# VH-VL binders against o60147: the designs that were tried, part 263

Target 1, 175 residues: o60147
Amino acid sequence: MLEKNKYLYIFRHIQTNQVLLSQGNVLKKTALFQLPYPLQKPVAPNGMRPAKLRKDHWVPLLKVEFPNESMFQSVFMQLLNYRKYRSVQPLTSDLLKLPIPVRRRKIMRQEVPNTIADLADILNKEKFPENSVRLQLSDKSDSEYADWPPSVQIDSEEIKLSRGFREKTTVDEAR
Short names: E, the ipSAE of ESMFold2; O, the ipSAE of OpenDDE; V2, 0.75 times the mean of E and O plus 0.25 times the DockQ between their complexes.

## First folded at step 13 (VH-VL)

Design oa61 (framework fv_lerdelimumab)
Fold by ESMFold2-Fast, scan of step 13:
Parts: C-alpha cells; sequence; structure tokens
Structure oa61 (fold): chain C 175 residues (1-175), chain A 121 residues (1-121), chain B 109 residues (1-109)
C-alpha cells in the first residue's frame, strides 16, 4: 500500500551532486526527470545517449519519517514544487557570464544545500507536533545548511536501504 | 474526474481589458502550478503564462509581459488571467492547463475546453 | 529560434506506421511531450517525458529521442488518429519557459 508510506528518501549523485527524491527506499528510472540537467553519455558526433539509472552512482543523502501519510505527501509535493520552480528562476548575471558547461556545474553543486534548505523551509511553515518528524542524515554536517523547527528530531542512526545483493540475515540482524 | 472550466471570453475592442477564469475540480488545486496556453484561429499552440502552486512565482511570454497578469485563489480552486491593453494579435482560444512533470520535463496532463477571446474594432 | 520545428503535414495509410518528428536545441537538455488535438477540441496528452504513456492512451503510441530530435510513432494508425500533433519542451536557455512545435497535421488515408 503506497498510500500508507510515511518515509521520504533523498539520494545524491556521487559525480554531479544532483539529488533525487523517492517514496520509500527504491529509485525508479522516472525519477531522473527530476534532474534539471539529464545524465548523458556520447554515442555519436552531435549525439548523446539518455542516461540509465545506475543505482551504484546514487547514495542516500537523507531519510525523513513523518507521523502519517498525509504529512508525508504534503511535504513531498511541496519539495518537488520547490525544485521545479527553482529550475525556471532567472539566472543571475554572474551565472549568465559563464560558458554553459561551467554554469551547469555550478548549479548542480548547489543542489544538496538547496534541497536541505527547501526541506527545512517547508517544515518550518508546517504546524507539526514537537519531535514528530525524524530526520536521518548520511553526513551530519549537512544539517548545518538550515535551521530546523522544534518538530524535527535529527537522529544519528545510519540510513538502511534494501538492496538485492545484501544478505537477508544481515538485514534482519540490523533490526 | 479532473475538470478545468474556462469562462470570461468574448468580443472586446483593442486597448480594453478582459479577465478570464478557470474553475478547477477533481485534484488538489493548491499542489500544482497552472498555465495559460492560447491558440489563434487556425494556428498552433502558444504558451502564455504560469503561476506556481502557492502563487509566489509567475512567468510570462514576452508577447504578453507587462499587459497580462496571472493569479490564483486556492480557497476557490480558481485560476485567473487579467488581460490589459488588448491587441488584435491576442485573438485566440485561451486554455487553462494543469502543470505536471519535473524540472527537465514540464507537460500539461489536463486542459480545459478553452474560451474564445476576439479582439476586434 | 527557440521554437521547436515540426513538418506541417504528414500522411499515413490505415494500419501503417507513421513517425512525426520534433527538432530543437531545448531537446538536448529537456524531454519532449506530445499532444493530440482534434478539430474544435482541447489538446490531449499522449506521450510525456519522451516515451511514457498516460493511462487510457493506446499502446500504438510511442516516443523516442536522440540529441536535438524527438519522435512520436504511431504503429498501426487508425482513422481516429487523424489530428494535429504538437510537441513541447522546457526552454531553460532562452526567454521562453515552455516552447511548442508548430504542429503536424496527420491525415489517415
Amino acid sequence: as target 1 above (175 residues)
Amino acid sequence: EVQLVESGGGVVQPGRSLRLSCAASGFTFSSYGMHWVRQAPGKGLEWVAVISWDGSNKYYADSVKGRFTISRDNSKNTLYLQMDSLRAEDTAVYYCAKDEGYSSSWYFDYWGQGTLVTVSS
Amino acid sequence: SSELTQDPAVSVALGQTVRITCQGDSLRSSSASWYQQKPGQAPVLVIYGSNNRPSGIPDRFSGSSSGNTASLTITGAQAEDEADYYCNSRDSSGNHLVVFGGGTKLTVL
């Protein structure tokens, strides 16, 4: 039942620093459409092959646990909207002076700070109960990109992902 | 069932104003951006304007910038287009369209039936 | 020009395959979506994100993209497929947020 999901996962691309949002711990190929700059590789002169979703190139950035599905869905939709409308904001004069490849690289480098700031902004605007939202970060220093409301508890626990090649007994022992 | 119903079209003289409305139902209106797209008689589709889900961001085609104002009322599930200083070139069927997709893939999953605006002296 | 380029007209025999193309630099960084418009009606989304079909769209409709070109393919064209087809894309490099192709009129013979 995906309608009962209360977990938001955010993944970071190890090479470009671009981020993807996911419902639960599974990345679907369609999530690549979230990227302002698609991942491509050369196939011919003047041509690029569409990127394949390479799960080994994406690492968990953060996981958020909400008290219920309704709160999860509200925050998830708002976060997607923040990212979409940021992608069409007018570029600063400083960025417009840069060659396109350099410009794209600078924009991609800001995706992690921007996404964390967006998440915190949304949570600060919502009226959630104290300590009702649990936030886990892969790198605890990333919490410094934002000021968090009293509704958020930052946990030190590692983000656990289900993967096909992990042994079932190892996953069971961790729980 | 998702529905978008436009109203407010009609015949208007050059230089005057007209306000279009789009009543939305069947989805969480406050969660999605909304667009206006127009089509001159016998011509193709032309994007006009967008408003973000919360109303804080608005963008316009250069042809209408400074003359048209997009707005929304999330409490009434209604989108608006205020058209000032109308020109003969603004004659078109105006569609409201629901925003869908992501930053690298903007598309319109639902469209209204359209309302005709004729600017004629 | 930031406009997407489409041929104005194309014909296909009933039951045959037709390909409608859309070309523009915005397609290098953004996916194309396709709309079908019949006379007197609003456009209907038939393909989004290059090759995804909305629920209710027949499987004879498919999309593809490479470089600056996107294509809509109708395999086994039916009489009811006769319509105008428009592509669109997001223009992140110009002064237009969203651009449409000029449209292609498909005639099913």
Scores: ipSAE 0.499, ipTM 0.786, lowest interface PAE 2.2, mean pLDDT 83

Design oa62 (framework fv_lerdelimumab)
Fold by ESMFold2-Fast, scan of step 13:
Structure oa62 (fold): chain C 175 residues (1-175), chain A 121 residues (1-121), chain B 109 residues (1-109)
Amino acid sequence: as target 1 above (175 residues)
Amino acid sequence: EVQLVESGGGVVQPGRSLRLSCAASGFTFSSYGMHWVRQAPGKGLEWVAVISWDGSNKYYADSVKGRFTISRDNSKNTLYLQMDSLRAEDTAVYYCAKDEGYSSDWYFDYWGQGTLVTVSS
Amino acid sequence: SSELTQDPAVSVALGQTVRITCQGDSLRSSSASWYQQKPGQAPVLVIYGSNNRPSGIPDRFSGSSSGNTASLTITGAQAEDEADYYCNSRDSSGNHLVVFGGGTKLTVL
């Protein structure tokens, strides 16, 4: 696969706003292990939930192009680490006023702004060349969740894909 | 005002099990991730495990993964560490620690007094 | 490397300044925190977020960071500062969440 391991594909869940990271343009079922709050309820008595991936429930959030595989791997691993770190962080006091299911939904909805902020934080701390990292967003307003370093170039055109990064575009669809 | 009190330590034979408890007070226990950190006699600090606010997420050091289980009971403000298949190298003072911090700023603001676990034949 | 490296021992004369250093790749992307531990006692947080001091910690304790290195500085060391000092940070490797330095034994002469 050409350009393999130079691109980070980031997906958003249409109902929960939970985020999945992928090194390929097609999500694999193993990506579901990234989720701090699982999508499917346990169906087995042993408490082990099967990984069920519904590809139609995941839409493109953003695509990041790195100049080489080494930079891609560094950022990808750090971003996965940030997700684990956030899953055990303290809750803000306002969340405690909410019932547990509502609280979890609010936490899940913050994964999009949190992932974007974490990506920017990692890129601000790494010494990458000017304009060497290219961001393509599905909604350019999402870039406003962070302050970007000089190494980042944000594409003027949005991703107009209806499903994943390999499906037919639907330019006629309203948001 | 914040207090963490560990209990459950003792002398135990290799291959046996032991359960540690940490009673928390003076803060909203259900809002924080909680950690276990250990220290072998005369050695440094080693992070052991963490549990998220509701118990949905748990992470372990490689040295204890598959043998230790962290859990919590928010109704009792209590943190637990179930230690199975104990080895001589698990001999240590076990500290309960409260985390604080956000994003890249991570630290332990409060520690318990520790409870000694000795794995000896 | 996800490990944090500290020199095992350092000495300082009473009233003089000492710097304890912590090194590791994780410090490039996360701040260090420092803990003081006296024999038979639990660790006590003395610096967090690289250079913030908790209430009750003397102002002679300060922190700094640059690149992959964090430092704890004690300006005008006192006898009661004799202790083991540990740094910690978030693990950037993705394998763990928290890593500690090996510890530095400070002797006040």
Scores: ipSAE 0.649, ipTM 0.820, lowest interface PAE 1.0, mean pLDDT 85

Design oa63 (framework fv_lerdelimumab)
Fold by ESMFold2-Fast, scan of step 13:
Structure oa63 (fold): chain C 175 residues (1-175), chain A 121 residues (1-121), chain B 109 residues (1-109)
Amino acid sequence: as target 1 above (175 residues)
Amino acid sequence: EVQLVESGGGVVQPGRSLRLSCAASGFTFSSYGMHWVRQAPGKGLEWVAVISWDGSNKYYADSVKGRFTISRDNSKNTLYLQMDSLRAEDTAVYYCAKDEGYSSGYYFDYWGQGTLVTVSS
Amino acid sequence: SSELTQDPAVSVALGQTVRITCQGDSLRSSSASWYQQKPGQAPVLVIYGSNNRPSGIPDRFSGSSSGNTASLTITGAQAEDEADYYCNSRDSSGNHLVVFGGGTKLTVL
């Protein structure tokens, strides 16, 4: 991959608390394939209807600036891998006692703290220069879900969305 | 304690289908992701597929994607692998494996005995 | 897709120490686990999370990891340790969820 991008944007779904990773400040409809629990309810008796990407349902969670695209690619791919892993992880006994819809809602709610913890874990294992990674959060208290390595500088600067983003984009479900 | 028992293997012609089953006991089956791992004669282990606790998430190795379907029945404590469009290259012992995953990696704490699938003309 | 590299064969004299290695980029961010497989049998987990032993695994088995390399060490090899050994890790490429090493055949002389 010959990517020039050195920024990672992470978005949170306002209703489900599910997380999407983006290579820019505009969400692509293909990002919906990251979701362990689809946003669209099955409509057809023999299948699922295409998922819709609605900009008004996604808010910025955080933005990470890397010194170069190589570091960005390494962290981005590892985060995607962690999310696949988490989607098939064992349930704790407290979750097993809950009705399935309530259980799924609780699991989805944990995606924000889990993604932040995973990001920190990846950055702690990588050998990045001190203060070379800039982390910008929408809610600074979310930084407390993890211990950050010396390579990370936490900034309070607000992140911005692209004005060209379209709200009602339909995408097909994929494995 | 924990036991996994595979069944459904056999000899089949290329292009045909087989369905493998894995009967689980000794643990809370509905709480764990379950995997299929195969091993061709004289070769190493190859991961095939995984299914989440409720069946909502499924992932496949590129070599079987579009041909194999993993599923589960939590009421019967049983894992399945539907194998369609079988190729000679799918000849292997198929293992059912229980995942005791965590954030830094995967490991399979229990394996079934395996069931042999032979795809030949 | 990404793969873990193992030497295909290694030999050790009875009672001596042997080290089996596993190498791959995914090991920089994910722990290795190790499995012992004897002919005609299913794999048996011997080490997980780099250096944890399941109940029933002898203390002569240990693991370590550094950078992109993980190692399984058998201190004081016994005849019963003769087997194939496989490592596995999470797939850093995301094309597969899990990857295995090619396996190492251990011969106890």
Scores: ipSAE 0.634, ipTM 0.809, lowest interface PAE 0.9, mean pLDDT 84

Design oa64 (framework fv_lerdelimumab; at its last look DockQ between E and O 0.03; V2 from the best seeds 0.00; counts 0 for: pae O 11.4 > 2, placed apart)
Fold by OpenDDE, look of step 14:
Structure oa64 (fold): chain C 175 residues (1-175), chain A 121 residues (1-121), chain B 109 residues (1-109)
Amino acid sequence: as target 1 above (175 residues)
Amino acid sequence: EVQLVESGGGVVQPGRSLRLSCAASGFTFSSYGMHWVRQAPGKGLEWVAVISWDGSNKYYADSVKGRFTISRDNSKNTLYLQMDSLRAEDTAVYYCAKDEGYSSGFYFDYWGQGTLVTVSS
Amino acid sequence: SSELTQDPAVSVALGQTVRITCQGDSLRSSSASWYQQKPGQAPVLVIYGSNNRPSGIPDRFSGSSSGNTASLTITGAQAEDEADYYCNSRDSSGNHLVVFGGGTKLTVL
């Protein structure tokens, strides 16, 4: 069994592609507070912060194994800061031309690649020991969103979590 | 309101040591990296060191590596810079600065007013 | 370590537009931030993340980037804008994670 304290799990919402960070393979209700856009009507796909955590709506994006909890915490906090920064950035002219619902969807679609890029950037700055960080992705192609430092070893195996944060089964893969 | 207040500066002879402090308030100190940046009289800004939120990671400019030690006490919301083997070229106003990051870099959103360190024989 | 280069001094007439440019290899991979420093004062962040202004910074300040350059533009310079301006970016060259430009002294005429 995996140790919770040194594992970062990143989940994406199946409809909105919003991203949640988790210490361990189970999302806490408080994870929803990570979402920077509290809307009055938090109903997906229009809502940017759901009122309730529906675990079945979140799928794993990647898993990161750190050498220790301290390294995990450092990266975790930095990821939150990066996300916060993005949330306060002014909208581009292109986005402003779009209807609000379309704009929101477009912004949310960028959360996955942005988060991956953030992670890579953070790890590049941290300069952890070579091959000390193990990265496992649900989709290997997602690794292409960023250049990874030598500290990161990309696992050839895809993450085996499914909806509900259980081991992936053949039935789950068909969903 | 975010506040950073440096202290500990003064006049010291070469080869001596000095410890600077930076008292932080107005934000969750333990959630952010902190930096020291210095500025020699009439000169530009020079980055000195950074420490991660929990102190587990520290990085230094080559000019101070091996002589300076950055540390922090999150229970006291205080950042420190231990300066050993001081040289004349270390003479500067020393600023503490709060770290803020984004996907393509990081920046300093808040600065202290600085404390002057003068190294002279 | 990587270097950021700035013109040491520039002048602008009151109400006119001035661009301060920073150049360096680090800017190819990282965004610049800009700081204003007035005599006897600490630096103040004026632009970050290409073109983001912190609260309290006038909208006459803007940022841009191209290739290995970043620029701070003041559109409609005011007397109070007279100051030193420093660019900053990440340094990918090793242990020196942060690099500052040499600074540009802006005189408002």
Scores: ipSAE 0.000, ipTM 0.579, lowest interface PAE 11.4, mean pLDDT 86
Fold by ESMFold2, look of step 14:
Structure oa64 (fold): chain C 175 residues (1-175), chain A 121 residues (1-121), chain B 109 residues (1-109)
Amino acid sequence: as target 1 above (175 residues)
Amino acid sequence: EVQLVESGGGVVQPGRSLRLSCAASGFTFSSYGMHWVRQAPGKGLEWVAVISWDGSNKYYADSVKGRFTISRDNSKNTLYLQMDSLRAEDTAVYYCAKDEGYSSGFYFDYWGQGTLVTVSS
Amino acid sequence: SSELTQDPAVSVALGQTVRITCQGDSLRSSSASWYQQKPGQAPVLVIYGSNNRPSGIPDRFSGSSSGNTASLTITGAQAEDEADYYCNSRDSSGNHLVVFGGGTKLTVL
């Protein structure tokens, strides 16, 4: 059997700062299920689950290499669950003071720091060997949202962002 | 005075539908995730579903997924559970519950009195 | 079905101390809450966040947690404490968000 994915890719939306978790370095349409349901009578708040994936709107936030696929799957599922827990928690008093459009924007803007903190919380609770998990960020200052366990080695090189409308294999394959 | 009052329970045949309501008062309903929890006669508690404060996130137990739909109307302070394709194993008292949980757990600080759903021929 | 395991029944003499346990892997990463249910009544929250008591709950109720185990302790049990007790937590397996233990029937002798 082919060795299964041991890499976690996390993407950020260029406008809303929402977060998507991915097993691959290219998002699949099924990743959109991580976004909120479209309402029965659509209200027009940014950040609801779109009908189509716009790959050019999602840029790398961070990448994590795990020692094996089972550790990846455990962390991936826990991160998905942490997001679900947060989505159904009571609103704080500072959020309740905001008009609904501003409130939703603030909730979406919390996703980046919250996801990074959740990842670190999961990794701190795991018993992984020292330096066994490699973390690479698009912006190294984002590591400051959390305290990292000894198992995490933060890569000195930042991720170079993807540009354009799609990832090309070659132009002659597209003909 | 926080109050949660369920209604809409009754006796139905397998394959039929029921709609439960939960009227909320005494708190800011629109700021909370709301849950349904059921209890079969003589059995323990089973979590059924949750809906986020604005209704944009919904999650279900595997036993009801695809058959039950949770919804809310914040203008009426009301939580709903649409139960389709009912089975005998859905027979239970259905409670609505208010989640006060933060950071590390789910804390149901207020429960309704429950409404009985009986699925039998 | 449940990830959380509770003994189905426990007895305590009036005025004595009893401990009800709840065990499961989810408790390593989730706090527990405890609910009291008397016959014909809705559940009532008695402990939240593993060791916190809501307003109006007698101080004879306390909670603790260690590893994959959460405990509810009733010090100086009273006749009115006779009830079913349930724990809950987050669901570590990802099948559900919330899981309840199977319940413990407490008898006060």
Scores: ipSAE 0.756, ipTM 0.874, lowest interface PAE 0.8, mean pLDDT 86
Fold by ESMFold2-Fast, scan of step 13:
Structure oa64 (fold): chain C 175 residues (1-175), chain A 121 residues (1-121), chain B 109 residues (1-109)
Amino acid sequence: as target 1 above (175 residues)
Amino acid sequence: EVQLVESGGGVVQPGRSLRLSCAASGFTFSSYGMHWVRQAPGKGLEWVAVISWDGSNKYYADSVKGRFTISRDNSKNTLYLQMDSLRAEDTAVYYCAKDEGYSSGFYFDYWGQGTLVTVSS
Amino acid sequence: SSELTQDPAVSVALGQTVRITCQGDSLRSSSASWYQQKPGQAPVLVIYGSNNRPSGIPDRFSGSSSGNTASLTITGAQAEDEADYYCNSRDSSGNHLVVFGGGTKLTVL
């Protein structure tokens, strides 16, 4: 009751650079519905079936700690909204010269810089207290995709979890 | 010269279906997200649906989700709206709109003249 | 879903300045665009990105934005400016992508 979700976990696909947002430190299959370009081909002519989640193909990109659940939910919903918005935006003229599969791969590769830029944009427009939002990245150079407001504190320690944000068990720590 | 021309409107009974078309010319249709926006007689503008450049992503207003299907044929420069299970409250002029895109919002730079759909018993 | 609020009607005397206002939480994070609609006609974009004017729109039309409020200003209103005006923005709630204001009917006296 007293423990409220204050963390946003952001994952990156190791091959495509696509991004998934999660409220928990482990991805659920339903997160795949966030993808503008599903990893599976459509099976039926009149629709697409849900993509299969390969957890070993997703690695931590960044973890965001908010001061409270209200701020977490506001930013999380806005970030999901940004992803939908971007998926229906016009193509640049350089992309039109590329075959569709190559074009889609180029768009997918841009999801990491776009997600980081969108997160920073949301945080710059919201009035959050100084140093109230903590970012922990797997690669600190990814913070360079955006200009961060004074509300953001970037953790000096990088995420060292290679298979999601899962922590070692108490048994593993004792060893 | 950008043009959007809607067609397919008419009078239809509740529970029936109707398909709208929007013929586009004067721009690279396959590069843009396309929208349907409607306006009930004497009322304001209401967003209905959007489709991405290749048709991979589609989003709908809650009032039409599950009943309407947006689609496109880039080879024919044509946008479609399949309207199933029509209700009296779907009575409106339906506009096709092009989104030029802007860094933080929608920018409907061109609209068709609209096609009237009347759902009446 | 967020809502955009506009006054239903406003009047201005010929040659005077009028401001039409649009309010909503989505405007804190999204640009407003403004559309003019005359009876029996499709909407026409008059301002986009809060304060940019498309080619062919008279310079008497301008936009501004502050906090949760966007405004369309017509400086030196003309008879032909009599119309309904709608604002729109990106819906920040995540449930819809586009939200429109209810519209403001401008009467030029």
Scores: ipSAE 0.767, ipTM 0.899, lowest interface PAE 0.6, mean pLDDT 86
ESMFold2 (binder alone), look of step 14: mean pLDDT 90; pTM 0.932

Design oa65 (framework fv_lerdelimumab)
Fold by ESMFold2-Fast, scan of step 13:
Structure oa65 (fold): chain C 175 residues (1-175), chain A 121 residues (1-121), chain B 109 residues (1-109)
Amino acid sequence: as target 1 above (175 residues)
Amino acid sequence: EVQLVESGGGVVQPGRSLRLSCAASGFTFSSYGMHWVRQAPGKGLEWVAVISWDGSNKYYADSVKGRFTISRDNSKNTLYLQMDSLRAEDTAVYYCAKDEGYSSGWSFDYWGQGTLVTVSS
Amino acid sequence: SSELTQDPAVSVALGQTVRITCQGDSLRSSSASWYQQKPGQAPVLVIYGSNNRPSGIPDRFSGSSSGNTASLTITGAQAEDEADYYCNSRDSSGNHLVVFGGGTKLTVL
């Protein structure tokens, strides 16, 4: 009945402030491939980024409801590409004076405002109908990281997570 | 003045390997993402790969994913492209390109002169 | 597919204005950049961020964009402007980070 893939969830890591994008309200372990800085050391010479996903270390940042799957897919892919783009952006000269672990911490701290700004930029460039996109934020003040188009309706309703989201073991997304 | 100088091109047989180098000077190499872009004889430009400032993030065109490996040595201001399992379709001039870094799209403000890779029997 | 489309060739008379276009869905969400490539040479960035000129690029070069189309305009074309011109943008499809147009060969008559 309900169309799949019309919901975008974004989660924030409680220790690093890195973000993960997910379809639906359950995190898949493969989402760890999105991270510019892995949470665990690579185990092979060429490295692997999906490590054990600790769901208790992630909290919901925001949820976006799109009118249909096509709009969701377009925005989701563009947002993933923005994250890749940002991961290869130049550093300011002040960051170069810092040890690498400190630089990475400072860069990671900016992922929340950067992701929110990128989401807004994508939505401003798309021609969606007025009030057709519903944005829910865990902290409504995070909406202030960007200017939103007329297509977006912002509310502060609690983000509802699926059964099993807070399980301690790695689990694939429920269907 | 910014300079990028590629080397390592040559003639190789299909299925063999080749490693390209790009020596950078005139800018803070360790603060920029670096790219490889190729151009087959008489054809247009094709993006190949990018590497982040510290080498932690690497992305590839689908045509080379799993066969090519981009890397860098910031202490030597050098970018590398390891090319494995080469195919005739990989024949091209390979350019080292610097990310401009300030536009909302990908822009390459400096390019090397290129190094020719020919894959033939 | 998020490929960028350019006409293969265009001609302009010396001193006249020519417009080269680049079209693709990725341009709805990303700025275009333009490169000039002369025979046997590496590409040179002439426009970035759709309408910005790098230092050293003549003011006769300008760029614009609207919807899914980006344009490079050369006002008062000179003989030295004869070259291949390529556009590029970020790929919105997620398969590539960068896509290039097929190139336009400009002949100055």
Scores: ipSAE 0.616, ipTM 0.799, lowest interface PAE 1.0, mean pLDDT 84

Design oa66 (framework fv_lerdelimumab)
Fold by ESMFold2-Fast, scan of step 13:
Order: sequence, then structure tokens, then C-alpha cells
Structure oa66 (fold): chain C 175 residues (1-175), chain A 121 residues (1-121), chain B 109 residues (1-109)
Amino acid sequence: as target 1 above (175 residues)
Amino acid sequence: EVQLVESGGGVVQPGRSLRLSCAASGFTFSSYGMHWVRQAPGKGLEWVAVISWDGSNKYYADSVKGRFTISRDNSKNTLYLQMDSLRAEDTAVYYCAKDEGYSSGWPFDYWGQGTLVTVSS
Amino acid sequence: SSELTQDPAVSVALGQTVRITCQGDSLRSSSASWYQQKPGQAPVLVIYGSNNRPSGIPDRFSGSSSGNTASLTITGAQAEDEADYYCNSRDSSGNHLVVFGGGTKLTVL
């Protein structure tokens, strides 16, 4: 927050495929407030804090390195906004045939492809220098959810998947 | 044919409350996010609030946060706006609006005819 | 807050072409939608996704976008086109979901 940050970390939930955005390589439990469908029932009418973050349930999806903090802040803010927009988006007809709990589960499953598509959309509309944004994925095939602009350099090395945060899961440590 | 009909507007004193309703027909109401947009006399359009298809997600303009509550009843095809602690600057025609999603710039494809809220006396 | 900027007024002669513009940083990352509002009436969507026309909107209405600017063009303006025109987009600032322009009053001479 107070430091000059140029890294965006995106995590996915191993069971629901829901996504969390982070400025650091470790998720804070306050990040759970990003979720349109909370993992646990609220305990009070005005929204109690979610129960503890299960670190072992979240794995890195991708890491983005920006040339500077200004570019990071612009993309990070827009990506958070896209998630709000999607939470109030009209439902497609295929979802209407499903019971509400199954419907929500299917919506949650789409957060990974949606977040990757949104990231690419933002980067395509922002004119950054060629090869100035470095993208590293845990599964390189996830890059196929979008068409990337010339500003993006996709790292040939994948992030090694690790369950939990006690083991080193950063891109730099995976090398 | 899609129709949105607002009701509940009127003259109200500062600090009091009003509840607006929007009756929807001609589309699958439970499938769409719904919005309230207002327009002060002689002024432009101002977005007020949105509610998701099932009511689980709600967002508000900063000017109304903590004072207004958006809600819906999908069994009645009705959208609501509970307006508490009303101020003179809340005086406006309030429109109910349906959107077709964010990907095309939040097109509001259908609007109600509006209901006038006057906060003065 | 001036999230999207429109000129307050513009005039066009019958049968001529007019362009109404909308500018703001939000348009760098979002398409624009355009609305026509006549006195005492609700707004009507005339263009969405920067350049698409809803069914029933005359083909004289078109849209374009480039950088931080979106434009609504009326080719061969008619008397019934006299109205206020508003643009909107997603709000890139994070303060609101949607942002509107201040509106442009079109007078057809």
C-alpha cells in the first residue's frame, strides 16, 4: 500500500474457481470481501466478517509485473471495477434452467476465464510500451482465454502450483 | 413489450422517508440487474443504485450511500428504492432502468416514465 | 464531478450533419452508450457499444470512438432530432458503477 508496488497477484479458489486480487504474494483475509458470493453464510444481518481465510484453499493463478506503480494502480482498480460490473450482469438463458445454488456455482466457475479476459481487455485499451508488462501463469493454457496486446510478454516459465502459503509460491522462487 | 412503471413519488419534508416502486413486465425480471437513475429539474442524468439478479449484490452512488436502500421482489417483478434522511438535493425525477450488461457500455435499453420526488414541504 | 464532458449546446441546420462528443478517461476502457431525451419524456437509447443501433432507431444515427472520446453523429438531421443527448460509460474511477455526461442540447434550425 505504502510501498511502490508494481506487482499484481491473482489467486483462484481450488474448489469454487473464485478469484481474489492481491498486491502481495500472500492473501489477507480482508480480500474475502471481494467475493460476490461469499464462501460462508453471513453471521449477522449487516454483514459480519467472513470466517478465517483458508490459505490452503487458494493457489496462484497468475502474476503481473508492471513497469511502475502508476500502471499497476490503473489496471488493478479497473480489474476490481470489472468484478463489480460482472456481479450485476444479466444472466444467460442456460443459467435460468438451473436451481439457484447450482446457478451460483456455475457463475463462480467462470471467474477465472472472466478475470483473464478482463485483464487482457484492460491492457488492450491502455497503450503501454511493447513488452513492458510481464505475465506469468500457473497454467500457460489459461492465456488462451484472451488475445493479448503487444505490451504483454508472457513468461515461458509457469508458476509451480502449491497448496498453502508456507511453501514459497512466488514466481521468483519457482525459477 | 418491455414496460417499467415507477410510483411512490411526491412532496416530502427534509429528513423524512419515501419508498419508490418500479413494476416491470415484458421480460424475465429475475434475470437482470436493475438500476435507479435520477434527474434534478433542469439538470442531467445521475446514476443512483444497482441491484443484481438475486439481490445479493448492491452498489450505490456516493451521494446516497447509507441513506438509500435498493431491493427487489422477483415474485412480484418489482424493484424498490427506500429513501431515508431525504435532503433538498435529492429532489429529482427518479427513473427505473433495465440494462443489457456492462460489455457494451452499460446500455439502458428501457426506462420507466419516471416519478417526481420533491424534498421541500 | 466531471467524469464525462459534453459541450452544453450544439446547433445544426435541417438536412445537415452534426457530431456530438463525449470525453473522459473512462472511455479509454469502456464503450459509450447514447440517449436521446425530449422534454417531459424518459431517455431513449439510440447507440450502444460505441457504434451499434437498437432496433427501431433510424440509420441516420451512428457512433464512433477513439482514445478518450466517443461521438454521436446524426447525418441529415431532422426536426424531430431536437433533444438533449447524453452519453454514459462504465466508471473507471471506482466511485460509481456508471457515469453520465452532462448532456448536450441539440437545436435543429
Scores: ipSAE 0.648, ipTM 0.817, lowest interface PAE 0.7, mean pLDDT 85

